VH-VL binders against Methylated protein MJ0556. Designs and how they scored, part 3

Target 1, 173 residues: Methylated protein MJ0556, of Methanocaldococcus jannaschii (q57976)
Amino acid sequence: SKFVKLHLVRTLNKYKELQKIRVKDVMISGDVIITTPEKTIKEIFDEMIKHNISGMPVVDDRGVMIGFITLREIRKYMTSHPYLNVGEVMLKNPPYTTADEDIITAFEKMIESNKKLDQLPVINTKYPEKILGKLEGIIFMEDIIKLLYENIIKELKTLVSFYNHNTEIKIKY

## First folded at step 10 (VH-VL; from g6 with light chain Y91D)

Design p3
Fold by OpenDDE, fold request of step 13:
Structure p3 (fold): chain C 173 residues (1-173), chain A 122 residues (1-122), chain B 107 residues (1-107)
Amino acid sequence: as target 1 above (173 residues)
Amino acid sequence: EVQLVESGGGLVKPGGSLRLSCAASGFTFSDAYMHWVRQAPGKGLEWVGHIKSKDEGGTTDYAAPVKGRFTISRDDSKNTLYLQMNSLKTEDTAVYYCTRGYWGEYGDFDYWGQGTLVTVSS
Amino acid sequence: SYELTQPLSVSVALGQTARITCSGDNIGDKYVHWYQQKPGQAPVLVIYQDSERPSGIPERFSGSNSGNTATLTISRAQAGDEADYYCQAWDSSTDVVFGGGTKLTVL
């Protein structure tokens, strides 16, 4: 079908366009809420609740990220060990992205982390392979998903709709 | 307080061997990226080599002039960095500094020892 | 091999501003660190990552890095600033690289 082909091509093009979107275009920029390794998970829990966030970069004395602590990890230990230091619970060598990285790559990093991360710190570094740099933002999986939904999923729905209107065998979605 | 204290320097003949030690304190040594830097008399600073933390693989690398002759190692249980120098040459004469690297090879050297003098002479 | 080039010496009048340059190919793409070394002493980090100051280093010390030149700036020079200054960076070809050092004289 010409229609199907057209929409497939459009979908692919939209995907390619998404690959051109950089993290800096989607990330939350500005002052990132951070913590330090000597804080207790109880303190951080309260902070996360207060600010309605689910993760925080852990930084050293220079403000360089040395870890990442998630609400999920905190909850795991809160009941039994509320006074553990963040440094003991945080993800070491956490995944990160840079402002110039494309959002698809960032998304893939989140998925591949095996830590169920829904966000990545954005680091301003001259060496993309190292965290050595300043935190300049956080990018959220949700924001990327929204873009995927608006650009890819909607196109797919259009295709399915077309198919359903042209055949007796309906696709359920 | 972070402290690095070098020892083991002295006079040695060409072709000889010497082992330098660096005692570290005031920080988690096992996590540290450590370097040796030397300075010949009246000359500038010259990087000798590094050793990564165990978590980073504990690998080493060396400057071309010392490669194959020098070996860097560490004993984390003793908070000690070592530099084994073999087949010493007169041009190896220098003050040898133990330094802590901040965030790997791309980072700075935020702490230095006082240095230990190695003199290679016949 | 990658090289960092510094002037052999720089002179500055007391209270004036000294600038020490460190040149290297595309050095602006690298982090440059600066060390101060006084006679008979070990080097001391004074600037890291181009422009950051360690704790305890006076605000008179600043750094910049762009293009092919990094610069250490010492404002309101004091007699105690007289020292050798070394720039340092990393390169894949040579690993850690130091500049040749600059002798700063305060007049």
Scores: ipSAE 0.780, ipTM 0.897, lowest interface PAE 0.8, mean pLDDT 94
Fold by OpenDDE, look of step 10:
Structure p3 (fold): chain C 173 residues (1-173), chain A 122 residues (1-122), chain B 107 residues (1-107)
Amino acid sequence: as target 1 above (173 residues)
Amino acid sequence: EVQLVESGGGLVKPGGSLRLSCAASGFTFSDAYMHWVRQAPGKGLEWVGHIKSKDEGGTTDYAAPVKGRFTISRDDSKNTLYLQMNSLKTEDTAVYYCTRGYWGEYGDFDYWGQGTLVTVSS
Amino acid sequence: SYELTQPLSVSVALGQTARITCSGDNIGDKYVHWYQQKPGQAPVLVIYQDSERPSGIPERFSGSNSGNTATLTISRAQAGDEADYYCQAWDSSTDVVFGGGTKLTVL
């Protein structure tokens, strides 16, 4: 139908537009809560609770990200070894993104990492294949999902609604 | 305090062999990217090669002039970097520095030894 | 092969600003590092990643990198700044590459 065709095209266009959105347009910049490897997981746990966050970039003396520590990793050791150093528990090769990367790619990195990450550090680097640059921000999965919902999912809901009324196939959502 | 101390330099004839050592202290050597850089008398700095950390695969790479003749290795249990030099040529005459690389091949060399002189002469 | 080109020598009057250039194709897309070497001594890192200073390096030392040229700037030159300076970068064709070095003379 003309309706389906129109909304399909709209969905595709919206998706294409999302691909034009860069991480820098969505990320939180400037005031990223970070930690260092010599701190204890207990200290970091307290910080996470205080700030209601689930992860922190770990930076070295140069301010370069050398890892990422999540609340999930802390939970594994907090009870038995609360005084372990962050450097011993952190993800040493965490996924990351850059400011100029599109948000869909960033989202895919989060879901493909198998680390159950809900955020990615944004690194300013000339070598995006290496973690050589400084931390310049963090992007949250939730913010990307909101964009997906507002642009894609809502359109799909409209299509599903149309199908439910006009076709024999009923889709529950 | 980070310290790198080269040793093993000396006089050798063309076609000969020499093994240099670099003793490292003051940091976790096993995690470090290590490099050799040489400097011929009165000349500039020339990269010789590197060895990555074990976690990064421990792979090596070499400059074209020394490839096939030089071998870089490391003993993490001894905090020591090695440069095995075979089939030495007169143009290999230089002060050889061991250096610590910050973030591997793309990075800078933040610490240097004082160097050891290798002289290849007939 | 990728090459970095530096002037052979640069002169600066005491208290003035010295600029040492390092040229290479699209060097602005690479990180450039700078080393100072005094006679009979090992090189010392003075600038890394184009413009960052290691701890202990005076603020008089600064770096920039764009286009085909990286520049080491030494403001308020002191007699102790007289040395050889080398730029360094990485390239896939040659791996680690050094410039030819620049002798800085403080007059």
Scores: ipSAE 0.624, ipTM 0.860, lowest interface PAE 1.0, mean pLDDT 93
Fold by ESMFold2, fold request of step 13:
Structure p3 (fold): chain C 173 residues (1-173), chain A 122 residues (1-122), chain B 107 residues (1-107)
Amino acid sequence: as target 1 above (173 residues)
Amino acid sequence: EVQLVESGGGLVKPGGSLRLSCAASGFTFSDAYMHWVRQAPGKGLEWVGHIKSKDEGGTTDYAAPVKGRFTISRDDSKNTLYLQMNSLKTEDTAVYYCTRGYWGEYGDFDYWGQGTLVTVSS
Amino acid sequence: SYELTQPLSVSVALGQTARITCSGDNIGDKYVHWYQQKPGQAPVLVIYQDSERPSGIPERFSGSNSGNTATLTISRAQAGDEADYYCQAWDSSTDVVFGGGTKLTVL
């Protein structure tokens, strides 16, 4: 079918373009909401509500990321120990991405994380294996999902709808 | 205020042994990678080895000239770094510095002690 | 093994700009740190991660790193800048490596 072939070619082209999108094209930078290890989890809970966010990079005096703190971790301790320091609760070796990494690889890191992260810090480092680097931004799973929907999922839905329609037509004649 | 204070230097004969200590304060010692760097009189800086932080298993690595003869250890309860130096050679004569690796094993070395002199001579 | 090469000495007139080089294969792919050492003293970090300045280091100290060469630049050189300068990097073959040092003389 000409329709199917045209739509498949269009879907493949959209996937090729999606593969070219880099973390830097989607990430949030500039006014990233950060915290420090000496703050209390009560303080950052209030910050998270104020800014409607579920996680924060934890940075040191040089602005280098040393950890990541999530609402999930805070909630475990908020009732009994609301004044624990961020440094005591944070993820010390969070998964991360870089500005030049493609968004599909970043998405896979979020999905495959044992911690089930909905965001990744974006790190600038020359030694990525063992160095926590400078924080460049944050990329959110939500923003990647929007791109997947617009570029791939919509096209697949159209193909399935066409298949279902043509199957019914063949059955009904 | 970060402080690193080396001690234990002195005169030893070739083949002898010496243990250096480095007392650390002003930072969370167990989170830090610690290094030894030496400088022979009138010469440049030479890396000796490091010990990783507690979270990274506290393992060590050494420069080739000292591997097998020197042992780095740490006592996190006392905030103290050690360098055990065995089978000393005249080439080991140097000022020995204790320093902290900000980026772990890669450096940079943001704080240094004053150094302790080890002289290996007959 | 990985080596860093520095000139043995560099001279600069008071108030002028000194440049001290550190050469290494693909050093631009590495972070380079710079230390100042005055006689009888421990080294002091003056530049880290190629171009960053620690608190308390004058703004006239700057650094760059690309290709096979990292450079420490000292503008408006003062008599107090006279010292030995070492570059430092890391490589998997050698771990930490220092350059041989450069004696800066302020004329």
Scores: ipSAE 0.262, ipTM 0.724, lowest interface PAE 4.4, mean pLDDT 88
Fold by ESMFold2, fold request of step 13:
Structure p3 (fold): chain C 173 residues (1-173), chain A 122 residues (1-122), chain B 107 residues (1-107)
Amino acid sequence: as target 1 above (173 residues)
Amino acid sequence: EVQLVESGGGLVKPGGSLRLSCAASGFTFSDAYMHWVRQAPGKGLEWVGHIKSKDEGGTTDYAAPVKGRFTISRDDSKNTLYLQMNSLKTEDTAVYYCTRGYWGEYGDFDYWGQGTLVTVSS
Amino acid sequence: SYELTQPLSVSVALGQTARITCSGDNIGDKYVHWYQQKPGQAPVLVIYQDSERPSGIPERFSGSNSGNTATLTISRAQAGDEADYYCQAWDSSTDVVFGGGTKLTVL
């Protein structure tokens, strides 16, 4: 139908526009809450609860990203070994992105990771595939999902609603 | 308190072999990429090769002049880096330094040993 | 293969500013590190990642890197700065590469 075709074209155009958005346009770049490998997981747990965050970049004294730690790693050890250092439990080779990467690729890294990440550190490095670099920011899955919802999922729900109204077959979404 | 101490240098005839050791302390050795860098008398610094950290598979790479003749290995239980040098040539005469690559394979050599002299002559 | 070129020597009057260059194709796209080596001693890192100073290196040591040239700058040169200086970068063709070294003489 003409209505369905028009909305599919609009959805494809919205997706094409989303592919142009870069990580730097969406990331949090100031006042990123970070930690160091020498802190204990107890200290970091308290910080995460206080600031209502689920993960922190781990940086060294040069500001270089050396790891990433989430509540998942902390909660695994809190009952048995609350004195462990962040460096002993952190993800040492975490997924990451760069400021110039597109947000769709960053989103794919989050959902395809075996580590179930809801955020990615954004690093600045001249050697992006082989060495973790200086931390530039963090991009959150929630911010990407908001863009996807506002531009793509609304259109898809409209199409499903139209389909359900005009057919005997119901789509559950 | 990082310390790197090389040993095993000496006088060797061409075609001979030597094994150098580097005792490391003051850091988590198994997390580090370790490198060998040499310096011929009166000459500049020359990269010899590296060995990756345990987590990165512990693999090695070498500069072209030594590839196939030199072997880098590590014993993480003893915090010790090794350089096995075979089929030595007079141009291998140098002070050999053990160093840590802060940026792994890319260098940024933040700590160096004192060096050990290898002399290859008949 | 990728090469780094340094002048063989640089002279500076006591108290003046010395500049030691390290030239390479697109070296500004690479991180450059600098080492000081005094006679009979191992090299010491004095600048890392183009412009950063390790702990214990005086503020008069600085670095820059853009285009095809990285530069180590030593302001208020002292007699104790007399040494050989090496730049270091990485390239996929050579792995780690050092410049040929520059002898700094403080007059």
Scores: ipSAE 0.118, ipTM 0.675, lowest interface PAE 5.8, mean pLDDT 87

## First folded at step 15 (VH-VL; from g4 with heavy chain Y31W, light chain S55K)

Design t7
Fold by ESMFold2, look of step 15:
Structure t7 (fold): chain C 173 residues (1-173), chain A 122 residues (1-122), chain B 107 residues (1-107)
Amino acid sequence: as target 1 above (173 residues)
Amino acid sequence: EVQLVESGGGLVKPGGSLRLSCAASGFTFSWAYMHWVRQAPGKGLEWVGHIKSKDEGGTTDYAAPVKGRFTISRDDSKNTLYLQMNSLKTEDTAVYYCTRGYWSEYGDFDYWGQGTLVTVSS
Amino acid sequence: SYELTQPLSVSVALGQTARITCSGDNIGDKYVHWYQQKPGQAPVLVIYQDSERPKGIPERFSGSNSGNTATLTISRAQAGDEADYYCQAWYSSTDVVFGGGTKLTVL
């Protein structure tokens, strides 16, 4: 129908606009909570609770990004070895994104990671196989989901409402 | 303060063997990628090889001219890097430096020892 | 078999700006590091990751890297800057390449 066709065009247009949004437009860059490899996992757990965060970039003494640590790594060792250093347990090959990457690709990296990440470090690196570069920020899944909801999910709800009104088959959303 | 001190250099005949040591202090040695770089008299710097950190499996890679003849090893309990050199040739004559690559094989070399001279002749 | 080419020597008048080049295939796609070596001494890192200075290196030292050329720039050259300078990059996990070195002379 004309209604369905118009909403498909609207949805495709909003998807195209979302593809123009870059990680740098959404990321947090000024107040990123970071840690160093010499800290203990107990200290990092306390910092994560204090700031209500579930992950932290790990940097060396020059501020170069060398790893990432999440509550997942901490929980493995917190009971038995709470004083292990971050450098012993951190992810040295975490998923990451770049400032110029589009937010849809960044979101896909979060979803498809076998580590179930709700955030990605934003890194400037020349070696995509190795995480060695400058930390530029962090991007959260929540912020990307908000954009998806505001632009795509609202449009899909309109289409489902039209479908339910015009058929006896109901789709829930 | 990070310090690297090489030892074990000297005069050796072609075909001989020599073992170099590098004593490290002032950092967590087990986390570091460690490298050997050499410099022939009056010549430039040449990478010899490296050993990865403990968490990366402690594996080694070598430059082509030394592969099969040189072996890099480490003893993390003694904070010591080793270079075993076998089947030495006159072109192996150089000052041998140990240097720290710290977090990755793709990084810079931020601290260097003063070097130890190996002379292969006669 | 990768190669990084540096001029054999560069001269600069005291107080002026010196530029030392390092040429290689697609070197702009690699991080370039620079080392200073004075006679009888070990190399010292002066620039890492193309343009970053380690702590303790004067701001007079800067670096750039694009295309096939990386450049070390030393502004307001001092007598103490007289040394050999080497560029270095990784072309693979087993191909660590140093340039041939450049002798900087401060006149």
Scores: ipSAE 0.472, ipTM 0.784, lowest interface PAE 2.8, mean pLDDT 88
Fold by OpenDDE, look of step 16:
Structure t7 (fold): chain C 173 residues (1-173), chain A 122 residues (1-122), chain B 107 residues (1-107)
Amino acid sequence: as target 1 above (173 residues)
Amino acid sequence: EVQLVESGGGLVKPGGSLRLSCAASGFTFSWAYMHWVRQAPGKGLEWVGHIKSKDEGGTTDYAAPVKGRFTISRDDSKNTLYLQMNSLKTEDTAVYYCTRGYWSEYGDFDYWGQGTLVTVSS
Amino acid sequence: SYELTQPLSVSVALGQTARITCSGDNIGDKYVHWYQQKPGQAPVLVIYQDSERPKGIPERFSGSNSGNTATLTISRAQAGDEADYYCQAWYSSTDVVFGGGTKLTVL
């Protein structure tokens, strides 16, 4: 049917369009909350609570990301060793993305990660295969989900409207 | 303060062997990419090879002129980098520097030792 | 067999601007680092990642990289800037590569 064909075409087009959205279009830049390896996990814990975040990029004096510290890792050691350095507890090879990567890929990286990250650091580097690039920003899963949801809802509304105008049975959404 | 101190240089005959050491301090050595760079008298800088951190597999790579003859290794428990040089040639005569590679193998050499002279002569 | 090509020598008058080039195929796609070496001393990093200055390096030192040429620029040249300068980059086929070096003379 014409409806089925239209639905298929729109679904495919939407997928392609979503793949055109880059991390740089969604990421937060400039005001990224970061830490250094010399700080204690207790200090970082307080900061995470204060800012309601579950992780922070760890950067050196050049602004290069050298790791990522998560609330999960902090909780493991906070009770027994609150004065451990962030550098000792941080993830040394965390997942990361770049500004030019598409948001679907970024989302997939988060989902596939065994570290249960709800955010990815965005690295500015000519060598995206290496993790220790300069931190450019951070992208949150929540923001990606919101964007995807908005696009899906928009498409769904369009399809439902089309269906309702062409059929006797009406769909509510 | 980051410090790199090379040792082990000296005079050797062609075909001989020598082992250089580089004592590192002032940073987490086990996380560092380490390189050897040499400079023949009156000549430019020449990359010899590198060793990655253990976290990166600890793999090594070498410049073509020394490949198969030189071996880079590290002892993280001693914060020491090594360069085993076998089958030495006269053209291997140079000051040998150990240097820390920043970030990755693509990075800069942000710290250098003062170098140790290796002279290969009959 | 990638090579980085530098001029053998560059002269600059005191207080003037010196430019040292480093040429290589598509070098603009790579990070280029620069080192200063004075006689009898070890090299010192003066520019990393094309245009970044290490701590302690004067603002007179700057770098750029595009196309096939990276450039180290030394503004307001001082007598103490007289040295050999080397560019360096990574190539997958040849690993780490240094330029041939440029002798900077301050007149």
Scores: ipSAE 0.636, ipTM 0.854, lowest interface PAE 1.0, mean pLDDT 90

## First folded at step 16 (VH-VL; from t7 with heavy chain S104Q)

Design u4
Fold by OpenDDE, look of step 17:
Structure u4 (fold): chain C 173 residues (1-173), chain A 122 residues (1-122), chain B 107 residues (1-107)
Amino acid sequence: as target 1 above (173 residues)
Amino acid sequence: EVQLVESGGGLVKPGGSLRLSCAASGFTFSWAYMHWVRQAPGKGLEWVGHIKSKDEGGTTDYAAPVKGRFTISRDDSKNTLYLQMNSLKTEDTAVYYCTRGYWQEYGDFDYWGQGTLVTVSS
Amino acid sequence: SYELTQPLSVSVALGQTARITCSGDNIGDKYVHWYQQKPGQAPVLVIYQDSERPKGIPERFSGSNSGNTATLTISRAQAGDEADYYCQAWYSSTDVVFGGGTKLTVL
């Protein structure tokens, strides 16, 4: 079908265009909610609840990211040891991205980390293969998903609709 | 306030041994990468070795001139860094500084002790 | 072994700008740190990560790093700036390398 071919090509082109979008184009910079290793997990828990977030970059006095603390780690210790320092509980080798990385790669990092992260810290470093670097921002999975939805998923929905109306084989949602 | 205080320096004969200590305060010692740097009289700075934090495996590495003779260790419960020097040579004569490393592989030394003098002479 | 090369000495007139260079292969791809050492004293970090100043270090101190050369710049030189200056970087996975040091004289 000419229609299917056209929309398939369109979808592929849209995917390629998404690969051109860099993290710096989507990330939040300047007003990132961060914490320090000296804070208690109780304090951080309250902040996470207040801001409705599930994780925070941990930074030192230079603004360099030294770890990442998630609600999951906090939950493990909150009941028994609420006054543990963030530095004792944080992920010391968290996944991260850089400003020039494409958003698809960043998204893949979030998925593959198996840490159930909904955000990824953006760091600036001459050694991108090594943690740690100065925190520049944070990119949220939701923002990437929105781009995927608007550009890829909607095209797929159109294709499904076409098949359901023009073929005997029905695709069920 | 971060403080590093070296001790244990002195006069020793060639082939002898000496153990240096560095007492740390003002920061979480157990999280820190620690280094020894030495400076021979009238010469420049020379890296001796480092020890990683326990979280990073507590592994050590040394400069080629001291490898096999020097051993770096740490006692986090006492906030103390050590340098065991064996089979000392005259060329080991130097002021030995204890330093805190910022990060591995690309970090700086943000704090230094005042150093302790080691003199190796017959 | 990797080497960092510094001039043996640099002179600057009071109130003028001094520049101390540190040369090394592809040093621009690495972070370079700078230390000041006065006679009889321990080194003091004055620049880290090419161009960052630690707290307490005057704005007169600045750093840059590109290509094969890192540079420490001291503007409005004061008598108290007279000291030895060392550059430092990391090579391979574990090797720390210092430059040979530069004696800065303020005239």
Scores: ipSAE 0.623, ipTM 0.861, lowest interface PAE 1.0, mean pLDDT 92
Fold by ESMFold2, look of step 17:
Structure u4 (fold): chain C 173 residues (1-173), chain A 122 residues (1-122), chain B 107 residues (1-107)
Amino acid sequence: as target 1 above (173 residues)
Amino acid sequence: EVQLVESGGGLVKPGGSLRLSCAASGFTFSWAYMHWVRQAPGKGLEWVGHIKSKDEGGTTDYAAPVKGRFTISRDDSKNTLYLQMNSLKTEDTAVYYCTRGYWQEYGDFDYWGQGTLVTVSS
Amino acid sequence: SYELTQPLSVSVALGQTARITCSGDNIGDKYVHWYQQKPGQAPVLVIYQDSERPKGIPERFSGSNSGNTATLTISRAQAGDEADYYCQAWYSSTDVVFGGGTKLTVL
């Protein structure tokens, strides 16, 4: 169908434009809430609740990125050992992205990670297998999902509406 | 305040052995990579080796001139780094510094002890 | 096998800018760290990760690194800056390399 082909082409064109968007265009680069390895997991739990966040970069006394702490890691120990240090619990080699990476690749890193991350630290490093370097920001899955929704889902709904109008079997979305 | 204090230096004959200690304070020792760096009299700095943090398995790496003769170890319960030096040679004569590394490989050395002198001579 | 080459000495007039080079194969792909050592003293970190200054180091110390050369820059040189300076980088997990050192003389 000509209608279906036109909307598929429009959907593909919007996807191509999304691939041009870089992490730096979407990331939070100022006012990133960070912590240090000497803090306790109870302190960090309270701070995460206060700020409605589920993870924090961990930096050293110079601001260099050394790890990442999540509510998932905190919950493992919160009942039995609420005063463990962040440094004992944090992810020491978390998944990360870079400012120049496209947002689709960053999104794929989030959903394919065995760490179940809804955010990635944005790091500038000369060592791709390490987080040795400066924290430049944080990118959230929610912000990427909003862009996907506004640019892709609209076209798919149009295609589903056309399909449902021409068949007896309805597609849910 | 981070402090590193080396001890155990002295005079030893070639072929002998010596063990150096480095007492650490003011930071969580078990989280740090720890290094030995030496400096022969009137010469530049030379990396000897390191031991990784507890979280990285506490494994060691050595510079080629000392590999097989020197052993780095740590006792995290005592906040102490050790260097066991065996089969010593005259070219091992140097001031030996204990220094704190970054949380991973490829980092800087941000705090240094004052060093302990090892002299290997007949 | 890896080597970092520094000039043996550098002289600078009081109040002027000193530049100390550290040359190595593709050193711009590595983080370079710089240490100051005064006679009879332990080294002190003055620049880390090419250009970052640790707490307590005056802002007149700066660093850069690209291609095959890293440079430590000391602006408004003071008599107290007279020391030996070493660059340092990792070329692998077992190749931690220091430069040969540069004696800075403030005239």
Scores: ipSAE 0.522, ipTM 0.795, lowest interface PAE 1.9, mean pLDDT 88

